# Ledger of designs, part 33: VH-VL binders against Diadenylate cyclase (dacZ)

Target 1, 269 residues: Diadenylate cyclase (dacZ), of Haloferax volcanii (d4gzm5)
Amino acid sequence: MAALSELLGDLVADVDGLFLFTPSSSHYEQFAETDVPTVVIAPENTVEAETFVELPLQFQNVKDRIRFGVEGAMEQSIVEAGDTIACNVGTFGGDPDSLVRVRVEENMRSGIYDLFANSRADPGVIRDVFEVAIELGKKGQKGEPVGALFIVGDAGKVMNKSRPLSYNPFEKSHVYVGDPIVNVMLKEFSRLDGAFVISDSGKIVSAYRYLEPSAEGVDIPKGLGARHMAGGAITRDTNATAIVLSESDGLVRAFKGGKMILEIDPEAY
Short names: E, the ipSAE of ESMFold2; O, the ipSAE of OpenDDE; V2, 0.75 times the mean of E and O plus 0.25 times the DockQ between their complexes.

## First folded at step 15 (VH-VL; framework fv_satralizumab)

Design T73 (from T53 with light chain S30Y; at its last look DockQ between E and O 0.75; V2 from the best seeds 0.71)
Fold by OpenDDE, look of step 15:
Structure T73 (fold): chain C 269 residues (1-269), chain A 120 residues (1-120), chain B 107 residues (1-107)
Amino acid sequence: as target 1 above (269 residues)
Amino acid sequence: QVQLQESGPGLVKPSETLSLTCAVSGYSISSGYYWSWVRQPPGEGLEWIGFIYRSGSTRYNPSLKGRVTISRDNSKNTLYLQMNSLRAEDTAVYYCARLWGDFEYYFDYWGEGTLVTVSS
Amino acid sequence: DIQMTQSPSSLSASVGDSVTITCQASQDIYNYLNWYQQKPGKAPELLIYYASNLETGVPSRFSGSGSGTDFTFTISSLEAEDAATYYCQQYDNLPLTFGQGTKVEIE
């Protein structure tokens, strides 16, 4: 009869690294000197770890937290597809109290980490807009596919580099993305041409904006339409993040710094 | 009216951790705006430390990143700053401030500041 | 990081004089610049936001102008109470950064 400790040892056997999620100093000190590389994943590196991955968002779901952290680690070339890691995470608050063995897969590199990390805008706002785009991609509007372009952050400059296509329904409104009612409004207005401009804090600044930056030098994959070009171009010239829902293929894409950083099928999200 | 009031130990030893609090009144910190810490060494200019978003996410000055944690307690309407591994260079007046983080990023309300001296 | 360079570092002027302070950014920051006044022993106070907008309650003798990399702060008619250090601050990109300050003294 095998000892429980022996059986549980299998969870950490032959791992390529240990990921500590938001450890206390005392917890980190206990695990910092193991026979495997230790990575700290947290909102901030308060334990002065040598290898650190920032969590720009708060995740309530442990699985999502782990996936996000792993992707961040992949982006920093800390781990790669094929690696096996042990994740020490907190499920009930406090110090990590759970252990999850994870095999890193290439599909974990979705681009979502980059979408939220190092943004001027509130990562929570980006999340909220992204979720609207995903939902819109899944359901469409009145059963019909719809395209949409959301420009998040650096709203002042974005507005300066754009012009109105029509009356701005949000001109005298102070509404914020993430509000269920506002989200419904966004979905409804997505049927109309133009981009939504959203401030760093999530205020809907404008609908129906035509983005005017030159598309010259924008690094966008071939075959993508005008919304993608506009999104790419505006992010090249501003510190904004563009989230694009394609009417034609139903995919959600994101642009930052003039480059596509994310492509996701809403149905798979 | 919005009021901010910093409080701290005044004196901290090198390598120790600084803990500051900022009591906010006249406005709920959970209702909006960003909340920030700024410091000023004696006779020198201003340095932004970091701020906390409405979502609870944080951004820090890279010069201090890894040593700083900003948090808040909505129930107490209080902002916190923790800074690890203090050095003599960390001697400064520390301000908490409300930051307009919508279209503009300007500090419209400031605390009176609290002097923190790092000395053995 | 975006560096903000103020000029001059200090100046002395008489009551009634016009005073001009400049701030230069290391890169184009659009109009994302604020101006603050700080009196000795006090916290900074916002005077101008978004390069040229006067904060509520601020006297009209204070003004700001400029865009891109070059900005100007002006006191049209200096008053004794204007003795202070003035700072510009950019928010085009994080980290937020301040100029080194300009000390204004009254003769």
Scores: ipSAE 0.841, ipTM 0.932, lowest interface PAE 0.6, mean pLDDT 93
Fold by ESMFold2, look of step 15:
Structure T73 (fold): chain C 269 residues (1-269), chain A 120 residues (1-120), chain B 107 residues (1-107)
Amino acid sequence: as target 1 above (269 residues)
Amino acid sequence: QVQLQESGPGLVKPSETLSLTCAVSGYSISSGYYWSWVRQPPGEGLEWIGFIYRSGSTRYNPSLKGRVTISRDNSKNTLYLQMNSLRAEDTAVYYCARLWGDFEYYFDYWGEGTLVTVSS
Amino acid sequence: DIQMTQSPSSLSASVGDSVTITCQASQDIYNYLNWYQQKPGKAPELLIYYASNLETGVPSRFSGSGSGTDFTFTISSLEAEDAATYYCQQYDNLPLTFGQGTKVEIE
């Protein structure tokens, strides 16, 4: 059989970069002298790589880790559309043991990396709310299309910049996003008007909030409805992230700092 | 009731790696709060190093340029700091602290601090 | 990064005096400001959070006010045990940042 180095050469031949996901120092050093640009994708740059992309959130699914890492690299201009990269990932915990070739395409700029980067809220909370919005966009609630507005993080300021539309069913509860029964409750209550307010740690603070900030001067694409306008405005005036599901087009959008940072089709995700 | 106690080497050489531990008693480090490291160079002010969320995710001060790792062992109720490529300017008292991080972000319990000197 | 600037850098006052310390943020941080006291050789201790809320067990002679970029910390009647360095700290954005400190000495 052909030597292992010869087989690796075929797999890595003509790639524009090698992405090492959470390598040990010894694993990283094995690639330090190659001519192929090497990028480390990890929670911390413990190997002191020259090129590094931070993972602020640990995805257990390999496909999601690769997606997140590639988008992070694109956001930092480490790779461009048209590049072919080899992603070295671990399947079982430990040094990377698998190799996946990925063609970088412009449509991979979904905004998912920006959704989690540098947020004050726990990235896992943002992910959990985002997944509720995605599921709601795919399935609706009880067979009916649904819109929803979730405001995640900075809950104290968000509550002070809003007023109730009706009774808050979560007023005396201590429930957190991520619990399956709580996620069902969020989907059921999303059929009604107003915003959900979720704290940095995932506590469901309120439903049915009217967000008071004006959308004047917020850069929102034309044709988007009131939920998008309110979400854009509140994220301009707070450090919250808004996650919006449109009833009319079924897309999930996110806003940070008064700007739309993500727009995706739940069916494609 | 809540107590935090740092431990680790007092003297470390430049370019080496610092490893500190923080023993927590009177509260579970896996519940409710974030756990943080903060340092104070002698005669200077306080600098936030980073924290670990209840979930286990971490955030770091960008000024430390990826030299820092914060981790925990829930079974030992212990918080850890690792800092690589030490420099003279890393000489400081290192504190672990409990951070309320939800509506507000404030440090309500601090360890006593441990002085780390980085010198040849 | 949000820069926090305290004034004065130090002050000296007599027991019974009213003293004030100011803290200015480089951008609007709403009410997201805390005050800490650090006595010599000790870790900092939280006194005030959310600009004006007194932490449990903190004497009522301590108070805080302000919003946006300008904040004030006041000790209404200085006591000998208040000799310490005081720090403001913002939490509007990461990284969390502290003012450079104000040393309060008793005359």
Scores: ipSAE 0.541, ipTM 0.774, lowest interface PAE 2.0, mean pLDDT 86
ESMFold2 (binder alone), look of step 15: mean pLDDT 91; pTM 0.933

Design T74 (from T53 with light chain L94Y; at its last look DockQ between E and O 0.37; V2 from the best seeds 0.00; counts 0 for: pae E 3.2 > 2)
Fold by OpenDDE, look of step 15:
Structure T74 (fold): chain C 269 residues (1-269), chain A 120 residues (1-120), chain B 107 residues (1-107)
Amino acid sequence: as target 1 above (269 residues)
Amino acid sequence: QVQLQESGPGLVKPSETLSLTCAVSGYSISSGYYWSWVRQPPGEGLEWIGFIYRSGSTRYNPSLKGRVTISRDNSKNTLYLQMNSLRAEDTAVYYCARLWGDFEYYFDYWGEGTLVTVSS
Amino acid sequence: DIQMTQSPSSLSASVGDSVTITCQASQDISNYLNWYQQKPGKAPELLIYYASNLETGVPSRFSGSGSGTDFTFTISSLEAEDAATYYCQQYDNYPLTFGQGTKVEIE
């Protein structure tokens, strides 16, 4: 009869790395000296780990947390597709109390990590805008597909590199994305031309903005329309993040630093 | 009017952990703005430590990453700064301040500051 | 990190004089710059935000100008109460950084 510990040992057998999610110092110290590379995944590197992956968002779902951390690790070339890792994660608070064996797959590189990590804007704000775009992509407006362009962060520079196409309905308003009522407003106004400009903190600064940066040197895939070009260009010249919903194909894309970093089907999200 | 008041131990030994509190009045810290810590060594300039936003998101100066934790208690309307592994160089007046943080990042309200001396 | 360099480090002037302080950023920060006044034993106070906007309640003798890498802070007519250290602060990128300060003394 096999001991339970022997059976559970299979979970960590032949792994290429150990991922510790938000460990305490004491917990980290216990696992720092193992026969496999140890990676700390947390909002901050409070344990001074050698290998660290930032978690810019809080995830309630353990699966999502793990996937996000793994993607971050992939982006940093800590792991690659085909690797097997053991994830030590907290499910019930405190130190990690769960172990999950994960085989890293290429499809785990979605671009979502880049969307939230290393952004001027609050990651939560980017999330909120992204979710609006996703929902808008799923449902459209009044049953019709719509396109939308959201520029998130570095609003001061974005405003200086743009002009109004029409009256700004948010000029005297202090409303923030993430508010259900505000989200409804965003969706409604998405039917109109121009970009939304959202501050780092999530304040809707403007609607109906025409972005004026040159498209020269922007790395955008062929076949994408004016919204994508504008989004790419503005992110080249600012520290903003662009989130684009395409009216034609219904996909949501994101740009940073003049490059497309994410493409996702809202229906698959 | 918004008021901030720092409090701390005054003296901390090297390698120990600093714990500071900032009591905020006149505004709910959960309602908006970035609530920040800034320090100033005696006779020197100002260094931004980090902030916490109303959403709970935090950002820190990379020079201090790994050693600093900013937190809050909404029920007490109080900010906290924890800094580990203190060094002599961490001797400074520590300020809590409100940071505007939309697309203009300026500190409009400051506490009086609390001196923290790191010495054996 | 974006470095902010102030000039001069210190100056002495008489009441009624015009005083100019410069701040140079290590890179283009657009107009993402603030100016603070700090008196001895006190916390800094915001004077100018977004390069040239005067904070509410601040006397009009204080002004700011500039964009990109070069910024100027001016006191058009110095008063005795203006004896203080002045700091510029950028917010174009994290971390937020301050200049080293300029100490203004009254003769």
Scores: ipSAE 0.819, ipTM 0.910, lowest interface PAE 0.7, mean pLDDT 94
Fold by ESMFold2, look of step 15:
Parts: C-alpha cells; sequence; structure tokens
Structure T74 (fold): chain C 269 residues (1-269), chain A 120 residues (1-120), chain B 107 residues (1-107)
C-alpha cells in the first residue's frame, strides 16, 4: 500500500519541517525519504534519526510535548521563528496518530525546555523529582491525597533563605533522589509540612524547611495555596526550581524564576 | 589521591577535529563529582568548556555551541573531549579538572594540561 | 553570561607588602565566587571558595571578602612564592566564568 509519506504528503505540504514524536521505527522509515526536513522528538534516539531532540519526561499533555519539541528545536537551531512545522503526535497512546500544524513564534519560548536542559540542577535530578511527585500524586500517602513541596538546586541559597520546622532526618545522610529506597522515604516524609531541599546533584539536603521569601512579584495562578506561593517566591530569589504537588487539586506544578512553567495531571500518567 | 592526565595531539590543522583523553586515577569517574574541561590560550585567561554531570548529561559553554562533545568511559575511568571545526583561536592549553558541584562549585583537582596548537 | 572583571590586570610589590585584588561581577552572584592561584607552567590551584573560605592547606595570609557584585582578594604579607596569576571564578549560573586574571610580580 501507499507509504505514509505518500498518504500524508498533501497534508504536510508547504511546511518547513516535520516533527515526529516518539515514532516507531516503521513509522519513522515512511517519512525518512520525504523532501521535508524531519526531526524526531523522543526519550531516546532508538530510530537513529539524523536530527533528534530528547524528551526528559513523557509529557501526557500534547501541548507540553509540542512546546518542548519546538523549544528544543529552536535552541538547537533546527527551526526558527516564522517557520511552519507539522507535529505528528500521539493523543491515544502508541504511534503518533494526530497532525498539528504549528507556526513557530518567539513567544513559544515558555521555559519548558530550559526547565530541564538549562537548569542549574542536573536535568536528570529535575526528572527524578518530577517522577516522585507524579507517583505521590497518583497514589497519595496511605491512599489519601497529599501535598508536597520540592525545591531543587541552588541548595546553599535555599537553605540560607529558610528555617527548620523540625529535625532534619537527612542531616547526616548522603542519599540521592532517584534511588528507589530514597524515593520511598520522600513519600513517607511528605505527610508533614515544609519543603524538601535537594541539591544540584540530587542529594537530599533537608526536609521540613520553612521558606521565608516574600511572595511580592511572584506570578502565581489564582487559587493556589501557600506551597505554591512559597515555591514560586524561592525560585524568584534563587536559581532553584520548585516542584509542587497540590493536595487540593492533585496537580504537579513547576516554577522557575518566580513563574509557573509546567502543570501536570498525575492521573494522566 | 586523585590524579588527572591529559593526552592527545599537540598540533592539529584548521577545520579538523580535536580529540583529547583525560585518564583519571584515585577516584571513580562515575561517582558524584562533575568532570570538566577548561582551556587557556597561551598568555591569556581561563575558559570553561563544559562538563559531564553525574547522570551522564552534559553542559557546554555557549561560546563553543555545536562544536564540543564531552563523554566518558567508566570502565576505563577516562574522560573525553571532542572539538570540531578547529580554528586558530582554539590554540590553548587544555585541562581536565574535577568539579565539586553541589552547594559550592569549584575545581579541586586539575590535570597538568596539554598544549594544542591549531595551525596550517 | 556573567562577566567577571578583575582589577588590576597586573601589579608588582615587595616581599612583606599587602596586596589587594578586586573582582566585579556583572550581576549579583551572592557569595558564589572562588579564587585560584596559577603559577607559571602549572595548573590553577583553588585558594578560596564561597568568597571567603580558605581551602585546606592554604596559608592564612590569603583572604577573601565581599558579596553580591564586588569581591576582594588580599595577600596580607606577600612572599616570594606568591608570584603568580590570580583568577576569580563565579558559579552562580552557567556558563562558569573566570576573571581575566591579575598577574602578581615580586620586585
Amino acid sequence: as target 1 above (269 residues)
Amino acid sequence: QVQLQESGPGLVKPSETLSLTCAVSGYSISSGYYWSWVRQPPGEGLEWIGFIYRSGSTRYNPSLKGRVTISRDNSKNTLYLQMNSLRAEDTAVYYCARLWGDFEYYFDYWGEGTLVTVSS
Amino acid sequence: DIQMTQSPSSLSASVGDSVTITCQASQDISNYLNWYQQKPGKAPELLIYYASNLETGVPSRFSGSGSGTDFTFTISSLEAEDAATYYCQQYDNYPLTFGQGTKVEIE
């Protein structure tokens, strides 16, 4: 039968590029011979594409996947503002099943790519904390919804702008986020108030920190609680990233530079 | 005690690719520090090239955008630098260095450096 | 990029003199500043981290101070072995950047 490139040829006519999000090898091969420049955006370059953007997290929201892919491609000079691209994404799971035409604009630099690739902290640490927050949001603690506040990176400044709420159970430990036993500990300690402070390398520096920066000049969506305000404020005053799980709505949000960059529904994962 | 030693070609031609090796002893390169390259043109100051995170991710100086790759081989305890499209301005002493990168960021161990000259 | 500007670019002084070098950052870097010493033909060596903390084994005649954008490095009583080039380096944000260096010579 007709190759996907032939079937979709008219649908992608007049685009400057084709973005394939997490394609299978067979899907990729059908587009590899087109005259349209092709970019693969995926967790790993398993298809060995010539042009590739790595996804650090499997974003369930298609908008966030496209945002990440476009921003990453702009950062790598693969596309520029004014380009029109076709984004082949999956909306039902599995191989890409939808096509979205996007005009690249400079205002698309939302910060989602920079949240991982240009953070002060190791990008892998940011991912690991997101995964803990998502898992906690899905399961809660003993089946109950819970809130959590993770401050990642720039730990020296963060510790200096905070005070302890109680004894720090990690004070004499040298443990890192991403270790399965440490992730279990983080979930257990989330039932108490305060922030976790995690270093650029993923070391758990402290639990139960009260963040002291003022909320003045923090751009926080209406209706968000104290954890969000504190997380937003600390990221304005430091180079840290804040990852906040809301007990009220169950969403995970990330803040950088005093602004909300990413909002994730754990139940979609 | 941690010891670092650079090796590679001393003379390369413009437009070619530089490949440098840093042999590390006394500490595992796969452990918690960052492993970095820094260069110094003769008679001039220091320029950070980039490093490899504990996770294996890399970070580069934007001034070298698209020309540099840092990698490691944990089984050989070795750090690598590859720099493409060489120019005369890339003539420098190249150091590998261990970077403590947590609360404070500082280079606590350096190699002896290797001079790379880019000339026709 | 955070630009680090050292002053002076060079100086000469006699053994026993007090020597002061300044380093200015193009933006607030808190205390995220290091000082290195580089002797001719050798790699740099860390002297001071976090603006004012002496590295283990560094003589007490070396000191650092400052915060924000303005930093000072002092050798309180210059010795002959202190002839070297001194660099400040910030680590508040990437890329990591160094000052252009201050060459200290003995008269």
Scores: ipSAE 0.487, ipTM 0.755, lowest interface PAE 3.2, mean pLDDT 85
ESMFold2 (binder alone), look of step 15: mean pLDDT 91; pTM 0.936

Design T75 (from T53 with heavy chain G56D; at its last look DockQ between E and O 0.35; V2 from the best seeds 0.60)
Fold by ESMFold2, look of step 15:
Structure T75 (fold): chain C 269 residues (1-269), chain A 120 residues (1-120), chain B 107 residues (1-107)
Amino acid sequence: as target 1 above (269 residues)
Amino acid sequence: QVQLQESGPGLVKPSETLSLTCAVSGYSISSGYYWSWVRQPPGEGLEWIGFIYRSDSTRYNPSLKGRVTISRDNSKNTLYLQMNSLRAEDTAVYYCARLWGDFEYYFDYWGEGTLVTVSS
Amino acid sequence: DIQMTQSPSSLSASVGDSVTITCQASQDISNYLNWYQQKPGKAPELLIYYASNLETGVPSRFSGSGSGTDFTFTISSLEAEDAATYYCQQYDNLPLTFGQGTKVEIE
């Protein structure tokens, strides 16, 4: 017969680090004097942790949160492939309430961290556009599925590599994604053809931009339509991020550097 | 006239935390520009440390391994730099600078710089 | 990270000479390249942005050219006040990076 504590000890035995996901200050302090290297993964370093990885997009799916945090830690050389870590995550909100043993694998480098860590665009702008796309994917327009194409960042190059489909309603305005009224405008205009171009700081530079679709040099799954090919191609040719809502399957996808790096089911988010 | 002025300790010890302040006058720090720190080791070139967006999101040079925090206080029109775990290699002149960002990225106004020496 | 390599690291020339500094990027950065002048004891000052655009108030003897990976900065008729260190800086992606600098001295 084995004590429960001995069985749980085997779960965390010989870990190379402890990852705390979005801990409160009191939760973090419980580990202040441990010998195990401790990393905080959260939207902000509010607990002033010595080792911190930013988590700018919060998935409800625990596996995806862990993958994003591990990728960030790998990018900062906090961990390497082959390391074993204990991840303390929350499943019901509030302080972390679960423990997951994870072996770090090289294939966890998906490129998703680069969207938020290494691009010129404000990570908050990328997050805000994702939230608009996800909400649109959940609700549609008047209950009907819609597609949308948002190009974020490097707006000067994107504008030079695109053509207008119609007069730009944002030409003389200074409106920014994240403003609730602006988000409503983006959803209203998303049913029409063309792309939105959004600057590094979140300014809506244009709507109704035509972007040439291309599969040349673009890693894109078969069966995805013209919006995905246009988004992939523009991110091959610029430093922009493309966020694409599919009308047909309702999924939100992100492209960077000509590669699809993220796929979100709005209903599971 | 936009003016930037750094202040902070000139001599600090290894392993300590550096705290620098940049006072901005003649312009609001809460505007659409980005605000940045750049350093220059004596006799060497320039190294970008990081900047803060209008949104308070921050970006940092990965070479500083998460040792840096940039923040601002809009009511005091002040930019801050905190750098922990100081090393001898952190000896440099530290500049705050205004960065035109969004489409182009260039530094159009700089402070006078403040020398920080990390030594026992 | 995008590395910026300047050549030469230093040079000495006489007033009236034409001097040329090169800057090479480790990858294609389009025209996302600036040039700065730094006089001893002073902060850097922007001279050229977007590879070739002269900043307002900068003398016309300064010029820049190039795109992609290879960039050139030229002072067409060196003046005594041009003794300084010159830096290129890319902004195609983060981190923002500078060349190591080129010190220009007057003989």
Scores: ipSAE 0.576, ipTM 0.798, lowest interface PAE 1.7, mean pLDDT 86
Fold by OpenDDE, look of step 15:
Structure T75 (fold): chain C 269 residues (1-269), chain A 120 residues (1-120), chain B 107 residues (1-107)
Amino acid sequence: as target 1 above (269 residues)
Amino acid sequence: QVQLQESGPGLVKPSETLSLTCAVSGYSISSGYYWSWVRQPPGEGLEWIGFIYRSDSTRYNPSLKGRVTISRDNSKNTLYLQMNSLRAEDTAVYYCARLWGDFEYYFDYWGEGTLVTVSS
Amino acid sequence: DIQMTQSPSSLSASVGDSVTITCQASQDISNYLNWYQQKPGKAPELLIYYASNLETGVPSRFSGSGSGTDFTFTISSLEAEDAATYYCQQYDNLPLTFGQGTKVEIE
């Protein structure tokens, strides 16, 4: 009869690395010197880890937290597809109290990490807009699929590179994305043409904006429509992030620096 | 009126960790704006260290990213700076400042600054 | 990183003189530039934001202009109290960066 500890040892057998999620100093010290590379994944590197992956957002779901951290590690070339890692993560608060063995897969590189990392805009704002797009993708409006274009961050420059298609319902309003009522408004106005412009801090600056940057030189996959081209082009010429919901295929995509960085099915999110 | 007041150890040894606090009064740090740290070596220019968003996310100067942590305590209305592995070149006056982070990014309120000397 | 280069590094002028300081960005930063005044032993104070907007309470003798890569800060009629170091600061992209400063002395 095998001892329980021996059986549990299989979880950490032949791993290529140990990921510590938001460890305390004392916890880190215990695990810092192991026979495998240790990576600290946390909002801040408070434990002075040599290898660190930033978590710019809080994730309540442990699975999502792990996936996000792994993707961040992949982006930093800390791990590669095919690697096996042990993730020590907190489920009930405090020091990590759970162990999850994860085989890193290429599909874990979704682009979500890049969506939130190194943005001028508040990552929380990007999250809030992204969630609106996801929800809109799932439910549509009045049972019909809708397309939408959200430009987040660098709003001043975005506004200068665009023109109004109609009256801006937010012109005299000081409302912010993330507010449930405001989110409902965004969804409702998504039925109309044009882009939403959202400031770095989440203020809805405008609806119904026509983006005017040239699409020349924009690297967008073939088959994508005008919203994607506009989103790609504006992010090439600004420090904004574009989030696009496609009416035709129902997918949510994101652009930064003139490139598509994310493609996701809302139903799978 | 908004007031910021930095406090720190004044003297830190090389390789040690710097911990600074910024007490904010006249405005709740949870209500808005970004909150930032800026430093200035003696006789030199200004260097942005980092700031904290409304969502508590942070951005740091890449030159310091590996060594800096900015946080806040809303209940105490206090901003914090932690900097690890201090070097002589980290000797500077450290300012906390309120940063307007919507459309424009300007520092409208500053603390008086606190001198931090890194020396053995 | 975006580099900001100020000119001159220092200048001396008399009360009543017009003083001009320039700031050049290493890339196009649109109008995303601020100007600060720092007196000895004091924290910087915001004077101009978004290239040309005067901060509340700042005297009208201070002004800013420019866009893209070239910016100008002007004191139309220098006063004795204007002796200070002036800094430009860009916010087109992170990290936020400052010019090296221009020290203004009163003759």
Scores: ipSAE 0.796, ipTM 0.902, lowest interface PAE 0.7, mean pLDDT 93
ESMFold2 (binder alone), look of step 15: mean pLDDT 91; pTM 0.935

